# Ledger of designs, part 25: VH-VL binders against Glutamine--fructose-6-phosphate aminotransferase [isomerizing] (glmS)

Target 1, 141 residues: Glutamine--fructose-6-phosphate aminotransferase [isomerizing] (glmS), of Sulfurisphaera tokodaii (f9vpa4r286to426)
Amino acid sequence: VIEEIKNAERVIVIGAGTSYHAGLYFSIELNRLGINSLPVIASEYYNVRSKKGDLVFAISQSGETIDVLQGIRMMRNSGAKIISLTNVIESAIARESDYKIYMRAGPEIGVAATKTFTTQLASILFILSVLKKENLKKMEK
Below, E stands for the ipSAE of ESMFold2; O stands for the ipSAE of OpenDDE; V2 stands for 0.75 times the mean of E and O plus 0.25 times the DockQ between their complexes.

## First folded at step 14 (VH-VL; framework fv_zimberelimab)

Design b4 (from a6 with heavy chain H52S; at its last look DockQ between E and O 0.75; V2 from the best seeds 0.00; counts 0 for: pae E 3.3 > 2)
Fold by ESMFold2, look of step 14:
Order: structure tokens, then C-alpha cells, then sequence
Structure b4 (fold): chain C 141 residues (1-141), chain A 122 residues (1-122), chain B 110 residues (1-110)
């Protein structure tokens, strides 16, 4: 999955609500690493034209966020590859993605949106740390 | 606290157009998080989803009603509306407005109005 | 659009557990973890009890639980109480932002 992110012509990061804010952070940090990235509010996915060479990073803890699901369907139909970040095996978004990353948080209890956001950020930070490590290996060559 | 209130006529003649309005109070209809929804319940029968609208005007309709229904939004009045054309006795029902979100924490109808009875009678 | 199939009625005695089924198709209940359940007392608007198959909103008793297997979702009410007597509706997402409801189940507490 890391190699797919590094080789994408553009990484489109789609999420709804607090997942959008996690995705915005990810997109900003990807651009800082030299990876072209576009954050997308899932309810407004219709504003985005994707193409072959795009990688879509879909953030949905439940894997059933309707705006995200409909967005990745449109983008996959236009030739993009889909990576999902979810916490539910065999959810709709996970089933329809080419690559799947699962969050390891427990069940959401109480203020689920708050805990979901923290878990999403942790997963994003891990991905970013691996991408930074790969950059160091390239510099040493 | 966010509340939804239906308003409109209680009696409509066959073949006429039913118009209902839902007023949102205690919150804003202009939200990137929520969809605004019409649901009805004929007397003694179950619930039927009619349609939904996003505050930008984007709509989705029950295919069985799509040819007769229009949902619209007026963000300046914090309201959304239902028009149902060419009504018949089978359109007699309690009409509810409701809210849903499509985010990770939702995807269900979590806030409902009290409902307004509309009778179609000559 | 076909409604989801629910039994017309179920009954139970106080303290018992009961289960209400909601059967759809592979294109709705079977495809999405987006089944929700609503309780409706006479003369009142429906109230959300379960969403996304098994999640309880804040303020809903833990006596209510939900599950799904294949094309059938289930609502289970444990420790049945007189106040649980009501109509219960399931709902499921289908494709393209479309929703369907079940026909409803009348729960009678004996």
C-alpha cells in the first residue's frame, strides 16, 4: 500500500465529517512529502474528476459511510484505484476497495466520532512515518 | 435543541397538489453533514421514505413516487418543502419530516417532526 | 421498491427476551451494514433505537440489541417491560441514496 501511495499521480483523500478533517491533515502532509494530494468532503464528491493514475484514500471507520461509498464508486469507474481505511471487515467500502487498512481501535462507545478521529489520526501518522522512512532510504542511495 | 415542525393543509382534493413545509429550529439547515427527509405513514400502515435533500438542492427520491414528487429547500427561511402532484386517496397519510447524516456516526433518521395528517378527499 | 419483511406481530411476557426479524435482499440488508430500527408508540413519531445494525444511540437502553446474518437483521429486546409495547420498523439503505422500510411489527407485552 505504501508503494501505491508513492507512485500515484495524485492521492485523493475522501471522508465525511471528522474523517474529512483527518483526511485533510493527511493530504497536507502528503503534499509536504512531495506527493500530489487533494482532500475531498465526501458529500461533495461530485466536484471531483478522477482519472487513471489517481489513488483514492477513503476514510470511513464503519466502512458504510454512504457519501464515501458513492464517491469511491464514481472514482473507481473513472479508473482510480481505491485504498480504504476502515474498522469493519467486509464492510461495503472495504469490499469495493483494492487495498484495505483496518484501524485497530475497539468498538465505538459513547462519543464515537471523537474516538474515531483519534484512531484515524494514529493510522495516518503511522502511514506518514513509513513514507518518511522510505524517503530516507532513497536519499542514502 | 434542534426541532422539526411540519406545516400545511390537512385536507387536499383529489388530483390537486399537496404542499408541505418543514421548519428547522434550534439549528441550521445549511449543513454539509445532514440530509433533510420526508417520510409518510398511511393510516394503520407502515413507514415509506419519500425523498431527501441536501442544502445545496441535490435530491433523491423513492422511485415509486419520483414522477410526482419534488423536494426543495429554502436556506434563508431554514425550511424544506414537499410537493406531491396529482394526489389520490392512497396519498392520505401522516407526513413526517426528518433528519439523517451520512457520516460515520449516523446513517439513520435520528430526528423526526411530530407529523401532520393529510387527508385526500373530494 | 419492495418493503423489508417483518412479522406482523410478536408477543412476550415481562422479563422475557423477544426477537423481531427483518428480511431483505442481497442488494440491501445483505450488502450494507446500514440497518436501523425504530420504535413507535401510538400517536407518537418513530424513535431511533438501533443504527448500523447493532449500535445504540445515547439514551437507548442496553436491553435493545441488533444483529444481522445474511439478508436478515434482528432486533432483540431483553428484560421485556410493559413500556416496550409498540410498533417496530426496520429500515435499510439500498443503492443510490435510496431507503426502504419494513412493514412493521406490533409487539404486545402480555
Amino acid sequence: as target 1 above (141 residues)
Amino acid sequence: QLQLQESGPGLVKPSETLTLTCTVSGGSISSRSYYWVWIRQPPGKGLEWIGSIYYSGRTYYNPSLKSRVTVSVDTSKNQFSLKLNSVAATDTALYYCARTDYGDSGSAFDIWGQGTLVTVSS
Amino acid sequence: QSALTQPASVSGSPGQSITISCTGTSSDVGSYNLVSWYQQHPGKAPELMIYKVSNRPSGVSDRFSGSKSGNTASLTISGLQAEDEADYYCSSYTSDYTWVFGGGTKLTVL
Scores: ipSAE 0.404, ipTM 0.788, lowest interface PAE 3.3, mean pLDDT 87
Fold by OpenDDE, look of step 14:
Structure b4 (fold): chain C 141 residues (1-141), chain A 122 residues (1-122), chain B 110 residues (1-110)
Amino acid sequence: as target 1 above (141 residues)
Amino acid sequence: QLQLQESGPGLVKPSETLTLTCTVSGGSISSRSYYWVWIRQPPGKGLEWIGSIYYSGRTYYNPSLKSRVTVSVDTSKNQFSLKLNSVAATDTALYYCARTDYGDSGSAFDIWGQGTLVTVSS
Amino acid sequence: QSALTQPASVSGSPGQSITISCTGTSSDVGSYNLVSWYQQHPGKAPELMIYKVSNRPSGVSDRFSGSKSGNTASLTISGLQAEDEADYYCSSYTSDYTWVFGGGTKLTVL
């Protein structure tokens, strides 16, 4: 996963609702690391033209978010690789991903996805920490 | 509270075009992740999905009706519409407008209008 | 587009539990956890009872529950009450980016 992010020409972070906001944060942090990243509101995935060399980072709690699913399918058809962050093992989005990350947050019932958002953020922060560490090593060489 | 209300003629002649409008109140039609939907129910029969539209104009249609159906949206009026061409008696139905979330919060038809009966008759 | 398969009718006595099945294909029910259930009383619009297989909207009785196995989703109504008498429809998203409904099930409370 880390190598894919590092080697991507562009990282497209896609999510809906709360997941989009988590993705927005992730995208901003990636750009701060010198990694070209674009946040995408899932419902507007059709405005993005992806290509081979792009990496899609899809965030969805249920793994069944329709707009995200349609988005990653379109982007994959253009040659992009797919990494997913979901809370449900073998969900539709997970099954269509090249790499699968699971939040392991347990089921969340309700409109407010506070628990899910927290776990998404934790996962993103962990990924970022690894990327930062790798970036430092590269600078030392 | 968001509410949907169907409006249009209750009677249409065969071969003519059926036009219905759904007025959204208590909220904006230009909400992300929400799609606006038409569903119909012939008398005494089941439900049939007709089509969906996003506020940007992105549409999805039932393949069985695609050649005759056009769904449109007017964000300035907070409305979306259904046009069904070349109607026949089999198009007689109660027509509902509804809302669905393509985000992660539901992905079901959670809000419905009361429905409007359209009868196709000469 | 083919409808999902539901039994035409089911019946039960007050206090009993009943189950309504909804059978689709690998292109809809079997592929997505996006099955929803709707209750429709005579002369009324459908009301959402279950979404994403097993979730209840606010205000829906906990007597209603949903599950899925393979290509078949199920709605279970426990502690059956007279007010539960209605038509029930299942729905699912499809791989063709469409929605399909079941044929509907008439529930009679004896």
Scores: ipSAE 0.900, ipTM 0.949, lowest interface PAE 0.5, mean pLDDT 95
ESMFold2 (binder alone), look of step 14: mean pLDDT 91; pTM 0.935

Design b5 (from a6 with heavy chain H52S T100H; at its last look DockQ between E and O 0.75; V2 from the best seeds 0.00; counts 0 for: pae E 2.9 > 2)
Fold by ESMFold2, look of step 14:
Structure b5 (fold): chain C 141 residues (1-141), chain A 122 residues (1-122), chain B 110 residues (1-110)
Amino acid sequence: as target 1 above (141 residues)
Amino acid sequence: QLQLQESGPGLVKPSETLTLTCTVSGGSISSRSYYWVWIRQPPGKGLEWIGSIYYSGRTYYNPSLKSRVTVSVDTSKNQFSLKLNSVAATDTALYYCARHDYGDSGSAFDIWGQGTLVTVSS
Amino acid sequence: QSALTQPASVSGSPGQSITISCTGTSSDVGSYNLVSWYQQHPGKAPELMIYKVSNRPSGVSDRFSGSKSGNTASLTISGLQAEDEADYYCSSYTSDYTWVFGGGTKLTVL
């Protein structure tokens, strides 16, 4: 959800493996748009102190990536709101998120990591395109 | 090709401490995608998860063993170790080290050592 | 912490399909799509056969399939062969990086 991203004090983007790389790209582009963002390797979530006002953007194709799930649990307990980007309705990560974005319906079926990365990037690019349009409207007098 | 090898004593006296080491070869123990695991199997019985460690030192333990167990990692030797205090005859088991793939497509114990039998005898 | 319930044994004839159940609780099998299945031949270490309920690792025969309904996961072996005779264990995530195994099922091929 675009309004939550724009209103967040900081957008923490968490993912594992190829999802982390998609999240890193997202975080870099968010910072270029003036939105404070921190990319997090899911297995290193314990290094991140979150607080109320933070928004966590969790990326997991299956919605069952344990390091991501445990990371969002910790950050939600510290007051952060959670947006998930998953490919499985009612996965653990999706169920525990405040807002849910789905790449497609159905369970992960062992797709190649490169293909998974490109579908995650497509979703991220769409979000970024909407944010860029909102930013341009704000800058017009 | 990553392989795991358990080593340590085959016989331990009751009330003493069992120490086992797992050596990782054909790959690095320092990985952001894997946890390193101890699992045991008493003779003729099923599998029991003991505990897991991330290469930075973060650990998780089976609640039934938590008061007696320590898992540690030595990244410079590419090894991780199990210490089980105050052993009893019920700790006699085949001890496995394993890798847990916590990655996007994983979440299972995908590589196992051959196992080492430890007998606690009084 | 609770173990997952499996039948102690199951048997079948060559070519038959058999199913092994793994029953947990709403806090483990019911909460997560993180059930895995392991095959263990006598004297050998366990081998991963199924992960995340229904996924097969590379090299595992498509005769092995997995599913889940509610708090019960199932492993199905079709076209039963003599080499399938082994012990089978399920495992599930429970919480805070904690895992539990089922008690194991001995499969006998007649």
Scores: ipSAE 0.433, ipTM 0.803, lowest interface PAE 2.9, mean pLDDT 87
Fold by OpenDDE, look of step 14:
Structure b5 (fold): chain C 141 residues (1-141), chain A 122 residues (1-122), chain B 110 residues (1-110)
Amino acid sequence: as target 1 above (141 residues)
Amino acid sequence: QLQLQESGPGLVKPSETLTLTCTVSGGSISSRSYYWVWIRQPPGKGLEWIGSIYYSGRTYYNPSLKSRVTVSVDTSKNQFSLKLNSVAATDTALYYCARHDYGDSGSAFDIWGQGTLVTVSS
Amino acid sequence: QSALTQPASVSGSPGQSITISCTGTSSDVGSYNLVSWYQQHPGKAPELMIYKVSNRPSGVSDRFSGSKSGNTASLTISGLQAEDEADYYCSSYTSDYTWVFGGGTKLTVL
């Protein structure tokens, strides 16, 4: 996963609702690391033109968010690789991903996805921490 | 509280165009979290999904009706509409508008209008 | 567009548990966890009872539960009450980016 992010020409972070906000944060932090990243609201995925060399990072608690699913399918068809962060094992989005990350936050009940949002952020922060360490190592060489 | 209300003629002649409008109140139609949906139910029969529209104008249609159906949205009026061309007796139904929660928290038709009966008769 | 398959009718006595099946294909029920269930009383609009296979909206009784196995989703109503008498419809997302309903099931409380 880390190598894919590092080697991507562009990282497209896609999510809906709260997951989009988590993705927005992730995208901003990636850009701060010198990694070209574009946040995308899932419902507007059709405005993005992806190509081979792009990496899609899909965030969905349920793994069944329709616009995210349609988005990654379109982007995959253009040659992009797919990494997903979901809370449900073998969800539709997970099954269609090249790499699967599970936050394992347990079931989320209700409209307010509080615990899943926090776990999304935790996962993102962990990924960012690893990327930062790798970047430092590269600078030392 | 968000509410939906269907309006339009209750009687349409065969071969004419059926036009219905759904008025959204208690909330904005210009939400990124929702699609707006038309569903119909012939008398004594089951439910049939007709089509969905996003506030930007993106639409999805039932393949069986696609050639005759147009769904549109007017954000200034907080309304969305259904047009069904070349109607026949088989288009007689109770027509519902509904809200579709398209996000991670839902993915179902969670709010419905009361429905409006449209009869196709010569 | 073919409808999902439901039994035409089911019945039970007060206090019993009943199950309504909804059978689709690998292109809808079998591929997505996006099955929803709707209750419709005579002369009323449908009401959402279950979404994403097994989740209940706020205000829906915990007597209603949903599950899925393979291409078949199920709605279970426990502790059957007279007010549960209604038509029930399942729905699912499809691989064609559409929504499909079941034919509906009439539940009679004896």
Scores: ipSAE 0.820, ipTM 0.926, lowest interface PAE 0.6, mean pLDDT 94
ESMFold2 (binder alone), look of step 14: mean pLDDT 92; pTM 0.942

Design b6 (from a6 with light chain S31D D96S; at its last look DockQ between E and O 0.62; V2 from the best seeds 0.00; counts 0 for: pae E 7.4 > 2)
Fold by OpenDDE, look of step 14:
Structure b6 (fold): chain C 141 residues (1-141), chain A 122 residues (1-122), chain B 110 residues (1-110)
Amino acid sequence: as target 1 above (141 residues)
Amino acid sequence: QLQLQESGPGLVKPSETLTLTCTVSGGSISSRSYYWVWIRQPPGKGLEWIGHIYYSGRTYYNPSLKSRVTVSVDTSKNQFSLKLNSVAATDTALYYCARTDYGDSGSAFDIWGQGTLVTVSS
Amino acid sequence: QSALTQPASVSGSPGQSITISCTGTSSDVGDYNLVSWYQQHPGKAPELMIYKVSNRPSGVSDRFSGSKSGNTASLTISGLQAEDEADYYCSSYTSSYTWVFGGGTKLTVL
């Protein structure tokens, strides 16, 4: 996962609702690390033109978000690789991903996805921490 | 709280165009979390999905009705509409407008209008 | 597009548990965990009872539960009450980016 992010020409972070906000944060932090990243609200995935070399980072608690799924299918057809962050094992989005990350936050009940959002951020922060460490190692060489 | 209300003529002649409007209150139709849905139910029969529209104007239709159906949104009036061309008796139904949260917490028809009966008769 | 398959009717006595099945294909029920269930009383609009296979909206009784196996989703109503007498519809998203409904099931409480 880390190598894919590092080697991508561009990282497209896609999500809906609360997951989009988590993705927005992730995208901003990636750009701060010098990694070209574009946040995409899932309902507007059709405005993005992806290509081979792009990496799609899909965030969906349920793994069944319709527009996220449609988006990653379109982008995959253009040659992009797919990494997903979901809370449900073998969800539709997870099954269509090259790499699967599971939040393991347990079931989310209700409209307010506070638990899931917190777990998403934790996962993103962990990934970012690893990327930062890798970047430092590269600078030392 | 968000409420939906259907409005339009209760009677339409065969071959004419049925036009219905759904007025959204207690919330904005421009919300990026929802799309807006039309569903119908012939008397004594089951539910049929007609189509839905996003805030952006992107639409999806039932393939059986696609050639005759147009769904549109008017953000200035906080409304969305249904047009069904070349109606026949089989289009007689109770027409519902509804809302769907297409995010992680929804993907179902969670809010419904009360429905409006449209009868196609000569 | 074809409707999802539901039994035309089911019945049970008060206090019993009943199950309504909803059978689709690998292109709808089997492809997504996006099955929802609706309760409709005579002369009323449908009400969402279950979404995404097994989730219950706020305000819906915990007597209602949902599950899915393969291409078949199920609604279970435990502790059947007189007020549960209604029509029940399942719905699912499809791989063609459409929604489909089941034919509906009439539940009679004896």
Scores: ipSAE 0.628, ipTM 0.880, lowest interface PAE 0.9, mean pLDDT 93
Fold by ESMFold2, look of step 14:
Structure b6 (fold): chain C 141 residues (1-141), chain A 122 residues (1-122), chain B 110 residues (1-110)
Amino acid sequence: as target 1 above (141 residues)
Amino acid sequence: QLQLQESGPGLVKPSETLTLTCTVSGGSISSRSYYWVWIRQPPGKGLEWIGHIYYSGRTYYNPSLKSRVTVSVDTSKNQFSLKLNSVAATDTALYYCARTDYGDSGSAFDIWGQGTLVTVSS
Amino acid sequence: QSALTQPASVSGSPGQSITISCTGTSSDVGDYNLVSWYQQHPGKAPELMIYKVSNRPSGVSDRFSGSKSGNTASLTISGLQAEDEADYYCSSYTSSYTWVFGGGTKLTVL
């Protein structure tokens, strides 16, 4: 997954509701690392012109957000590869992704939407930490 | 706590335009997390989704009503509205406004107004 | 006329369990986990009982449960009580950004 992010011409980060906010943060940090990134609100996916070389990072804890699913279908048909960040194995979004990152092995129980956002951010921070270490390794060489 | 309240005329003549307004209180209509929805229920019959709107103005309509319906939002008044053109007796119904969360926490109508009855009669 | 098919009525005795079905297609029920269920008492607005097939919102009794198999979602009410007598609607969000409802089911507690 790290190599796909590093090699992408552009990382399109798509999410709905609070997941969009997490994606916006991820996209900002990717750009700071020199990785071209575009955050997309899922309900506006049809305004995004994707192409081969794009990587789509889809955020949906349930894996069933229909606007996200439609967005990744459209962008995959245009040649993009799909990474999903979900909490549900065998969800629709996960099944249609080329690469899958799971936040938990089972369903979220008793968690408010705000706590769901914090869990998404934790996963994003881990990915960013790995990318930052790879960047530091390049500078040491 | 967020509340929705429908307002508008209870009686409309055939061929005229029905206009209803939903006032959002206890929260902001300007949200990336929600769609604002119109649903109706003819007397003694089931529920029918009319359309919904995102706070930016993007609309989605029931295909069976699309040629006659307009949904709009006024963020400065914290309101959204329904216009239904060329009404007929079959448009007599209880009209509800509602909210739906399109994010991961929901995908259902979690907040409903009390409904307002609109009768189409000459 | 309804996009989702529900039985017109179901009935059960107090203390028993009943199941209400909601049948659609792959494009509205089968491929997505976005089915929701609403309870409507006479003269009242609908109330959300189940969302995303099987989740209960806060305040909804654990006597209410939901499931899905293929193109059919189900609402199960265990331990029937008199106050469960109401109309029940299923709903789903389609890939065309439209909502569809079932025709409704009248539950009678005998």
Scores: ipSAE 0.036, ipTM 0.649, lowest interface PAE 7.4, mean pLDDT 83
ESMFold2 (binder alone), look of step 14: mean pLDDT 90; pTM 0.929

## First folded at step 15 (VH-VL; framework fv_zimberelimab)

Design c1 (from a6 with light chain T94A S95G D96S; at its last look DockQ between E and O 0.63; V2 from the best seeds 0.69)
Fold by OpenDDE, look of step 15:
Structure c1 (fold): chain C 141 residues (1-141), chain A 122 residues (1-122), chain B 110 residues (1-110)
Amino acid sequence: as target 1 above (141 residues)
Amino acid sequence: QLQLQESGPGLVKPSETLTLTCTVSGGSISSRSYYWVWIRQPPGKGLEWIGHIYYSGRTYYNPSLKSRVTVSVDTSKNQFSLKLNSVAATDTALYYCARTDYGDSGSAFDIWGQGTLVTVSS
Amino acid sequence: QSALTQPASVSGSPGQSITISCTGTSSDVGSYNLVSWYQQHPGKAPELMIYKVSNRPSGVSDRFSGSKSGNTASLTISGLQAEDEADYYCSSYAGSYTWVFGGGTKLTVL
């Protein structure tokens, strides 16, 4: 996962609702690290033109968000690699991903997705911490 | 509380166009979290999905009806509509408008109108 | 689109548990965890009872539960009551922003 992010020409972060906001944060932090990243609202996936060399980072709690699923299918067809962050093992989005990350947050009950958002951020922060460490190692060489 | 209400003529002649409108109250049709859906049910039969429209105007239809169906949205009136061309007796049904939450917590028809009966007869 | 397959009718006595099956294909029920169940009383609009295979909306009795295995989803009603007598429909996402319904099951409470 880390190597894919590092080697990507562009990281497209896609999500809906709360997951989009988590993705927005992730995208901003990636750009701060010098990694070209584009946040995408899932409902507008059709406005994105992806290509080989792009990496899609898909965020969906259920792993069944239709716009996210259709988005990653379109982008994969253009040659992009897919990493997903979901809370459900073997969900539709997970099954169609090259790399699968699971939040293990337990079931989400209700419309308020505070638990989901916090676990998404925790996962993102972990990934960012590893990326920062790798960046420091590169600077020492 | 969001509510849906169907309206339109209850009688349509064969070969004419059926037009129905769904009025949304208690919420905005411009929400980015929902599809606005049409479903029908012939008398004594099951449910059939007709199609839906997104706030942006994107539409998707049942393949069996695609050539005859048009769904549109009027954000200024907080309404969306169904047009079905070249109707026949088999199009006689109770027509429902509904809402689908396509987010992580939904992906089902969670709010329904009361339905309006449309009879196709000469 | 072909309808999902449901039994035409099921029956049970008060207090019993019954199960309604909904069989689709690898392109709908088998591909997505987006099966929903609806209850319809005579002369009324359908009401959402289960969404995404096993989730209950607020206000729905915990006597209703859902599951899925392969291409078949199931609705289970425990502690059957007279008020449960109704038609039940399953639905599934079928890909490419399309949806499909089952043929419906009439539940009779004896």
Scores: ipSAE 0.834, ipTM 0.926, lowest interface PAE 0.5, mean pLDDT 94
Fold by ESMFold2, look of step 16:
Structure c1 (fold): chain C 141 residues (1-141), chain A 122 residues (1-122), chain B 110 residues (1-110)
Amino acid sequence: as target 1 above (141 residues)
Amino acid sequence: QLQLQESGPGLVKPSETLTLTCTVSGGSISSRSYYWVWIRQPPGKGLEWIGHIYYSGRTYYNPSLKSRVTVSVDTSKNQFSLKLNSVAATDTALYYCARTDYGDSGSAFDIWGQGTLVTVSS
Amino acid sequence: QSALTQPASVSGSPGQSITISCTGTSSDVGSYNLVSWYQQHPGKAPELMIYKVSNRPSGVSDRFSGSKSGNTASLTISGLQAEDEADYYCSSYAGSYTWVFGGGTKLTVL
């Protein structure tokens, strides 16, 4: 997953409601690391033209968020690869993604919206910490 | 408290256009969270999804009705409307407006209007 | 007519549990965890009872529960009461922002 993020021409981060806000944070931090990123409100996905070389990072606790699902279908049909961040194994969004990140290893049931945001943010912070470590490696030359 | 209220004629002649309006009160139709829906129920029969609209004007229709249906939104009046062209007796039904949320917390028709009966008769 | 198959009627006595089935296809019920159930009393608008297969909206009794297996979803009403007598409809997402409904089931409380 880290290699896919580093090598993408653009990382499109799509989510609805609180997942959008987690994705906005992720997108801002990716840009600070030199990775081209665009945050997208899921209901507005039609405003984004995707292409081969794009990587779509889809955030959905349930894995059944219709605006996210339809967004990734459109973007995959245009050549993008899909990473999903969900809490439900074999949900529609997870099944249709090329790479899958699950927020919890234990119970398959999602939690309340506020707990959903914190688990999404924790996953995002972990990804960012690994990417930041890679950035430090580049500076060592 | 968000409420939906259908309005329009109760009687329409065959081959004419049926026009219904749904007024949204207690909330804004310009929400990024919601889609605005038309559903009908012929007398003694089941429910049929007609279509829905996002506040920006983006529409989605039941393929079986697509050639005759237009849904529109007027954000300044907090209303959305249904036009059904070339009506026939089979279009006699209770017509409901409803709301759905395609975000993570929804994906069902959670608020319904009271319904308005439209009869197509000569 | 309806794209989802429901029994035309079911009946039960007060205090019993009953189950209403909703059978679709691999393109709707089988593809998504997006099945909802609606209760409709005579002369009234439908009310949402279950969404996303098994979730209850606030204010809906925990006597109502939902499940899904393969292409078939089920609504179970436990502790049947007289006010549960109504028509029940299932609905499923069918892709591309389209929805389908079942033909409805009349529940009679004996």
Scores: ipSAE 0.583, ipTM 0.834, lowest interface PAE 1.9, mean pLDDT 88
ESMFold2, look of step 15: ipSAE 0.572; ipTM 0.828
ESMFold2 (binder alone), look of step 15: mean pLDDT 91; pTM 0.931
ESMFold2 (binder alone), look of step 16: mean pLDDT 91; pTM 0.932
OpenDDE, look of step 16: ipSAE 0.827; ipTM 0.926

